# VH-VL binders against Large ribosomal subunit protein uL10m (mRpL10): the designs that were tried, part 22

Target 1, 224 residues: Large ribosomal subunit protein uL10m (mRpL10), of Drosophila melanogaster (Fruit fly) (q9vpl3)
Amino acid sequence: RGKINIQRPKAPHYERARVVAVTQPKYPELPKAKSCFKTRAERTQQQQENPYNEIIAREVRNWLDHSRLVAFFHLSSITADDIFRVRVQLHKQNLHLKSYGSKIIEQAVKNTRYEAIVPLFHSNHCIVFSPDPEKTAALLRIVRRVPQMVLLGGIVEETMLSRNQLVAYAQMPGLHAVQAQLVQTLSQAPGHLIQQLQAHQNSFVQVLDVHAKNQMNEETPKST

## First folded at step 1 (VH-VL)

Design i2 (framework fv_imvotamab_arm2)
Fold by OpenDDE, second read of step 2:
Structure i2 (fold): chain C 224 residues (1-224), chain A 121 residues (1-121), chain B 112 residues (1-112)
Amino acid sequence: as target 1 above (224 residues)
Amino acid sequence: EVQLVQSGAEVKKPGESLKISCKGSGYSFTDYWIGWVRQMPGKGLEWMGIIYPGDSDTRYSPSFQGQVTISADKSITTAYLQWSSLKASDTAMYYCARHDYEDSSGYFDYWGQGTLVTVSS
Amino acid sequence: DIVMTQTPLSSPVTLGQPASISCRSSQSLVYSDGNTYLSWLQQRPGQPPRLLIYKISNRFSGVPDRFSGSGAGTDFTLKISRVEAEDVGVYYCMQATQFPYTFGGGTKVEIK
């Protein structure tokens, strides 16, 4: 009885193969947990046919323009129930979870300052909006409990931040706008600037801190 | 009107301690930095350090680090500059000034009248 | 530390004539936010310093229009279009781009 090469199983005799093919229990495909989010393909198809795409794009623009905190997330296999739970938690913190098709996002941000975010929407994604940049820490706290939500980056006080920068921002106490700028400067500065910052890093940080603390003084008494 | 009023002239001997004051009025004292500047007789201005009265964050010039102490009491809107042991070389005019950030201007907009400190044997 | 060098040390000027003071920094005063934190101060005899110009060219409140500031990077200039008797004193440039803040050595403006 020839050793059945388990690495190259001989194709069964044609008749046996037919019998096996017919007798293979058709296991009902486990209902793919209907992702609360339509598949990319479904979204793309719907976007082509939907006369309301412009309306939705306008909505997206409105959210972007009125939000001081925007966070972008990749969604892995997440159930509708999980999304709902996260949404409720976020909403309690005045954080608004939204999902849009990639084409809608592209249309919404075309020829705007937000055009750079388009590459982030190639996969299943969601966006969290907030008018309050102070909620960044709360957002990250909530999302950390949801492994299916992967932070890609965000916008804080009109500054685009990487994932790492957002995390750093959330850990910083004080004036959020200045903090965002500092993180961006330290992480994205050209080589020459980096060298200068390295040479005087402590001094620069101190200067920025001083300015940050003074920025809240909108009511500078106009020295009459 | 924004005003900084400093304490009066001081005459001291070497080795004595001294604390001079700068009282702010006419603005939110906790929202602006207060700086100290030294001017030796017949010389230029020297930045000593600054303090944020809101949280008492203090930054010193390296030249003055450990030589003086800058503090503030927000309850009475007063900043302080103090020496533990005066030297003859500490003889100078000392100014306090408000550090403003309007549109990231980073300047001293209001100044005290100055406190003359004379240290002589 | 950023060294601020002012020239001239003394500027004797005739009343009604213009005056110009130069300030050079050892490093660029352009900060990462794009601002240049250079200020000009006036100190009249027996008085505390007074702010004249901030961020290179902005006149502080109450400062006469005969005072103007210009420059970029490391080179800065204060100009007085027509010197008046009240303009007598020492002028200082100051940088606040980097700690420690530093002043120029001062320029004494005198009337001839």
Scores: ipSAE 0.014, ipTM 0.491, lowest interface PAE 9.0, mean pLDDT 82
Fold by ESMFold2-Fast, scan of step 1:
Structure i2 (fold): chain C 224 residues (1-224), chain A 121 residues (1-121), chain B 112 residues (1-112)
Amino acid sequence: as target 1 above (224 residues)
Amino acid sequence: EVQLVQSGAEVKKPGESLKISCKGSGYSFTDYWIGWVRQMPGKGLEWMGIIYPGDSDTRYSPSFQGQVTISADKSITTAYLQWSSLKASDTAMYYCARHDYEDSSGYFDYWGQGTLVTVSS
Amino acid sequence: DIVMTQTPLSSPVTLGQPASISCRSSQSLVYSDGNTYLSWLQQRPGQPPRLLIYKISNRFSGVPDRFSGSGAGTDFTLKISRVEAEDVGVYYCMQATQFPYTFGGGTKVEIK
């Protein structure tokens, strides 16, 4: 018995079921079936045509077109009150914090030179826009006090920069000619934004893959 | 009527790129997965991969991961199978097939007519 | 990967006689939802595959009632009660319980 139905208990709460599964002896076992199927509800929600998405995607494109500074962040768990305080501090420096769904971001950057940034938005994220690239130093000073916001990279003067390149840019004098040359020099550095962001994403995916394997046989329990 | 119509036969040289298509009609394109299956001359069927057009979620057979790219354009109800650089060993009939999702059903219900790809010089 | 083994490799049969094809999987095909995602496909010469049976025993729309599927766990059978000339072709079992999806090697049904 049980060889055709190798199952873990469904009754326990998700966290308790997870702990129980982790603490129980591990055996070589027949692989449990894994399906590519999404539930009907999930499929319906993901496929719903929404003209609102097109409108917001155009808003994102407009922000990209009119901003000389764009910074991308991973956003960890943060309270609405805390993020509001951050928005206020950023707004005082002409820095505009926006959050959009990944599908909307993809639509906004499709057929643009920035399409490569899409993988950055597969998890919780936010973007800061500004017409003033000299505010990069102010931006980094403010987010340094917000551990929930992790800088991934950005765009300065239409040039894609890695996290380290943005930090370097922020430390330079406010002379326009010097800063313009620096942006071009930094963009030609060995660790270009896409390569560095892919390396970071790959590390993140590896961490998630290990976590997923440890949770593979667990179910999210419902009542009963 | 549900139909999957594939692009015409292709004759290519090794090293060339190729993109073949599978156009769905008669159903809600974004509500079904589309799979790709290879059949080498005189051989059996090999599953290559599958895509959900609604969000472009893809799964590949380990044997084909990195060798081909599966994509879809839901605006024209078309799925694609693509090679960056063809090899003689890619010579085969390629089928697309619709995967029914109802009740987590795991089967291919409707099949395209096939696209014959010949790679030689 | 789940390996699907079909027997026989070829089945010459007299018109009107029954034909039986076996499929054995290296692992149980029961999915976590209790269903078994085992299908049978028919490929006539020069044509694309056609679905005959899904989830072991459910006949697909338009498939004649002379085709039937049975089995459980790892052992499955496709039976044609009275073979007709149009049944000539190669028959494949397929599992979609686990990625990657895998096919049996095929059984060629011929008239003798």
Scores: ipSAE 0.000, ipTM 0.392, lowest interface PAE 17.0, mean pLDDT 75

Design i20 (framework fv_imvotamab_arm2)
Fold by ESMFold2-Fast, scan of step 1:
Structure i20 (fold): chain C 224 residues (1-224), chain A 119 residues (1-119), chain B 112 residues (1-112)
Amino acid sequence: as target 1 above (224 residues)
Amino acid sequence: EVQLVQSGAEVKKPGESLKISCKGSGYSFTDYWIGWVRQMPGKGLEWMGIIYPGDSDTRYSPSFQGQVTISADKSITTAYLQWSSLKASDTAMYYCARHYDSWDYFDYWGQGTLVTVSS
Amino acid sequence: DIVMTQTPLSSPVTLGQPASISCRSSQSLVYSDGNTYLSWLQQRPGQPPRLLIYKISNRFSGVPDRFSGSGAGTDFTLKISRVEAEDVGVYYCMQATQFPYTFGGGTKVEIK
């Protein structure tokens, strides 16, 4: 099954909803922000009855099943043109940046080996897919220049890896046998890794978000 | 010189399929998005969707999702807009336009393809 | 969807006189990066649209300096300082801050 097996036409609802959420100006009132979070979650649940939800969920399952590299990112506020520019750079390396609602992700991975990733998608997120795991180094090089995208972890050769494990994997490019051995070595305790991602997702993501913001400030402290 | 050249006018009956084209030249076709815009007779402009020809990534306006299919063939630098079943309300001028994604605007436009659907 | 409202619907102008077109959005067009993705297009009779101005006030290459854009938030204006015969046509504002992209209803500029 070559490319993503989905029925046409594709529904743009999820990508558009995400863009709207990202582009919405921040309101100073905290009570309104909290209310908006609840309304957003309920809207996502209501979208479940849309027949397009199953078509998109099937697309996500096909991407997961046919990609040897999957990387998960937290996505901070970013302009539409900046994300498009990143997508163009990634596409040149056969890296496919996708965004889906958390309900769609949950529906797609339900009853699969990837079900444990659902907690990672309760906040702003995006996913990069590729059939070529050797592109991990290129992916991290491109994303390093995009402080709004913070690496959370990923899947390489069907093995779930933490951020640090993906970085380690990326440092062994062009040596297929060595990379395969590294993936096996890094994944010696996959249960523990999944538990760490689930238990510490919020605090871990927030720490990484602060780090990304600090990195952005450090890279552009002066422009005179 | 950047040019977008669209296919000729079409006269069709309701229920028929149709595929119109937009051929880009004078620039790197796979480095720019192509958008489609509809203008009904005597009316204003409506954005339909865009495609990145380098990998066929597409985005549709919700009003046109399910109504049309946008595609591209980078080997002949051509983008397409397709209907599986036309209706009389599809009678309009259709424009393709090159999208500059860094500033989110359409800079160069095709000459337009007039589609008339009548019994 | 963001609704773009243009006024007036039609603007008959004497040659050499100024013309002003207003565009109002139903929501702020300021993106989280501080930029406002508002463009102005010109469509002459029987011709495709042509980009005049992008990001409120930036003139596209080849566009005469008699065209200027201004505004902020939800209220935007396109001005032609001295209307020439070739300026006859319909003018549209467009927003690209939020998907789907939306256009104003158009303002027809014609010579009295």
Scores: ipSAE 0.000, ipTM 0.394, lowest interface PAE 21.0, mean pLDDT 75
Fold by OpenDDE, second read of step 2:
Structure i20 (fold): chain C 224 residues (1-224), chain A 119 residues (1-119), chain B 112 residues (1-112)
Amino acid sequence: as target 1 above (224 residues)
Amino acid sequence: EVQLVQSGAEVKKPGESLKISCKGSGYSFTDYWIGWVRQMPGKGLEWMGIIYPGDSDTRYSPSFQGQVTISADKSITTAYLQWSSLKASDTAMYYCARHYDSWDYFDYWGQGTLVTVSS
Amino acid sequence: DIVMTQTPLSSPVTLGQPASISCRSSQSLVYSDGNTYLSWLQQRPGQPPRLLIYKISNRFSGVPDRFSGSGAGTDFTLKISRVEAEDVGVYYCMQATQFPYTFGGGTKVEIK
């Protein structure tokens, strides 16, 4: 008795097929959990067709320019509902969660001081904006509860910080003192450059002086 | 770093023409407005107008409409303010500033150009 | 044109003491989008203006926390919690809700 090929069941008799077709429970299509994040394909299609890309890019620039705190996150498998919950929590703290396509980000930051952030947007990412850098601690507290959000880095007071630096910044009781130290460190950078440039000049002058002295010593005729 | 560098101080006589410049660097010059602001000696700030270098859309204050011409050359990322005929009353410091249209503020300013018109 | 009126004209302040500057507009500065486009600028002696506050209360990048802005509609205030020597200069409010943009007359902050 031949192995019933379970993979290609013989089409039932026409009448049976009709009965089966009518009796098949129409399971309501599970609402496709519309991932709040448009599929890469949908994003790409939208980016190609959307005359508003420039408008969105402008919006991104606006957020960047007006935010004193910007945090970049990688999003792992997160549901739309989870994102919504996080968004609401962040919003209560005047933190704004946004997600943009990589192309839009590229367009937005092209020829700007923010161009260095482009490599951060190769995967699913979100950005949190805040006008208040003091909200860094609040931000980190909220996102700690969301394992799907991985902190990559951020910008605080126009300074790009690594993940570790951002965490350290949030833990420091005297944010003002740390800011002052950062400003001092940044202000010392030109000083070091100037010192290095001056050191090179000084060394060059010293070498020239030694050379000049050696030439003068060679030109003193041995008075026999 | 965003910078606006203005042309040097000018000393002119009444009736002479003048064109001063403001060069932008460190940002996309065509994506931001450039504004001009007058400050007479010992006086406050006066908004003169703004220009969008991307399409040369220009908006003037009514007080300065027809009195000055604002222009831009995007190829060299430079904005201009010009007079066809200077008056003694045009003696002032002139500032250019980058204007962000989404929030309508001037965030970066040039160092200023002093224009002195004296007989 | 919207007229911006600042008071006082001059504000002599002792170092470490607070300062307050008022700006009043002749009409509401609330735009149709619900935003209020009021900014505060600082001009130190011999320097160009610098943006301090935008949209009433938002500090611009690099602006110390001792500066704060408040207000609504037609009445706005800039506060300096502790005046420092570097804060000496003239402060201007600016409205950008309607063309032409207009500045206040300025308030000179000096150290007593």
Scores: ipSAE 0.000, ipTM 0.478, lowest interface PAE 12.9, mean pLDDT 83

Design i21 (framework fv_imvotamab_arm2)
Fold by ESMFold2-Fast, scan of step 1:
Structure i21 (fold): chain C 224 residues (1-224), chain A 119 residues (1-119), chain B 112 residues (1-112)
Amino acid sequence: as target 1 above (224 residues)
Amino acid sequence: EVQLVQSGAEVKKPGESLKISCKGSGYSFTDYWIGWVRQMPGKGLEWMGIIYPGDSDTRYSPSFQGQVTISADKSITTAYLQWSSLKASDTAMYYCARDYYESDAFDIWGQGTLVTVSS
Amino acid sequence: DIVMTQTPLSSPVTLGQPASISCRSSQSLVYSDGNTYLSWLQQRPGQPPRLLIYKISNRFSGVPDRFSGSGAGTDFTLKISRVEAEDVGVYYCMQATQFPYTFGGGTKVEIK
């Protein structure tokens, strides 16, 4: 025979075929998460980025790098005239009130030590910058008369502080006394300063977490 | 049944304003992009733009940017295409179509709205 | 913008014979996820367009198996294995790899 057909259609033994068929699941494909429905917007996010935002983000980053005092506020409904008056009073104390969009803040602090502040800016917000940390007391005195501005926390001398810690800092007598207090703390049992710094960091993180949770709870669906 | 139903034919004069509609039903309106496509008499298809009703994110073809406005009202599951001032060159059939996120293909189409602009 | 070029402009076909339509893009349609967002649409006289094929070769629900798509990168083909009377119409390729979406010029399939 010149043509030998040694191949047959693949036909598994009855018993093997039966077992395979019985064990195969007949579930519908799982639907994808609803977050995937916006894949196109996510896909073009980079390409649609406004070049002007990077210029403003660099300005924010510059303010953060050159300010020894940075205070973060939640901003409730306030008139343009009222916020202007506050800005003028703050400026007289070398305190600079700035307001930036949350997207710009995120761009400015991404991949920096300040990235943890991003959740603070998912609602109405503003930031006060100053090269002079001793002006913290003046800042809090001015803001006490502006109930629409709620202190969330801040950064003093590159150290993140919770609201309560920033208030305590404002009440300290001069920078000299604060440095003396820190030296005394360092002279105590080994690790005491590290424990205090970790506690301060944890308190600031808690403020961020509470603020984020409060924003989620306050963001009732904006149903028509 | 997934369906897109468009508003009826329009006859207008140059300079008049117009707003046509595309109503979605049988699916989650806010989870799909809605695109608008123009077809001039005897010609091919032209992509005008697209909108995501969930947040009103809108993208236009460069040829149509500034010439039309695309919008959506998610409370009544309706997308819109609007002209502030029509031109004779706007005479065409206008289609809306649903864009399926997995394929980025227009899987469901409206029946079309014929717009005639003549002086 | 990505330019989509279709050939031929028209394709007169004898009933029961195969038809082939080509689509060429000015740049690669491969997206960063490895997928190619190239689709084919059919428009019958007096009707809105209808999706036939998405992602080069995937047949949409309800589309007859005589329709098939193939290709990669910048060159794509739609084939109808045996043209039927109901297949008369204009066929368009479309890319959705980037904004703006763009269509081919269309190919008119008609019976000799």
Scores: ipSAE 0.005, ipTM 0.402, lowest interface PAE 11.8, mean pLDDT 76

Design i22 (from i2 with heavy chain H99S D100E E102Y S104F S105W G106S Y107G F108P; framework fv_imvotamab_arm2)
Fold by ESMFold2-Fast, scan of step 1:
Structure i22 (fold): chain C 224 residues (1-224), chain A 121 residues (1-121), chain B 112 residues (1-112)
Amino acid sequence: as target 1 above (224 residues)
Amino acid sequence: EVQLVQSGAEVKKPGESLKISCKGSGYSFTDYWIGWVRQMPGKGLEWMGIIYPGDSDTRYSPSFQGQVTISADKSITTAYLQWSSLKASDTAMYYCARSEYYDFWSGPDYWGQGTLVTVSS
Amino acid sequence: DIVMTQTPLSSPVTLGQPASISCRSSQSLVYSDGNTYLSWLQQRPGQPPRLLIYKISNRFSGVPDRFSGSGAGTDFTLKISRVEAEDVGVYYCMQATQFPYTFGGGTKVEIK
């Protein structure tokens, strides 16, 4: 298929369209000019927020509130089969990979202590949630083998950590008291942490751009 | 403190089975990868494969896929390399090495002393 | 597989003089996290390999500062500023950016 425009709603299945056509009341044709105009009240009603967005935003807030480990990733192009395999590996470790639109994330974290993370999600992204912060090491092991996922930072025990701080936390999985103290001492002001995470992401984007250009300019002995 | 201790030298005939070991100590065995490296007499180093003992996730280099089996027993902090049927071409020194899997991947940081395997008719 | 090409095959050097070993990869070793997983290993006669340098230029614990690594992308260099008798051995570059991990062919450093 590959020619299907995914952005457009698909036509109803033949059987379903047939039923709709038979049961739908017939209305008289309206003049084209009048059928193309709507009153101010009708236009205002149609501009109201979709309640579905609030429901999903509430779900995201629930994940944030009940997860002791949250990790944020930049996500490059990846096949459905590859991401499914990653989800299976993560699920075995009680790690839950979720992907939400930027608008939903912004709506979810607005007026919360996590509002500072919004800038991380203006590019392709995904989030991993877990109730168990001891799974940070397992998470990094799994993701190290997925080049399309790049760690940007995370939240451990309600404390925002940069990528390097999260890696340092993972190095102490068996020492709960030391881990708690590390999280506390590595804690940064939200503005400063996000600035560092964004700077890191921008540096990474530059490196990826250079890498991609170098790969295109070099000829490898083996073709795909 | 960190040590990898390998089993002793082996002399075998073609067609025989063999299982050599690499015992880790001084670190959390289930939190690090163990890799196996072959060095044929007078030749360079070749990766055979790696295993993560925490969940037995194992990966083989293409040239060794199906030729050997890598396994680990986390209860005794030991990794294994096994042949079902040895060939004369398996005569080599075999090393195990520990590696990190974090973003600060630091290469194979600790190595075993090596196990010499001689296969002759 | 990523092919690692190492030059020279052997490097006879006078004690106290510098030695330089080059390593070239068939494709870029930059991983998606922005790091380059290029390591250098030393193998002395009759001994197992020893990690010298990781991520291009970082010396492993206990490695003398006369060893230094540099490079980017596909071209890497290991330098020994003043070769000592204990530096005799074979040196290997290795990549861990993509599995299967691969080694260079090795460079024998010997005293003339």
Scores: ipSAE 0.000, ipTM 0.451, lowest interface PAE 13.6, mean pLDDT 76

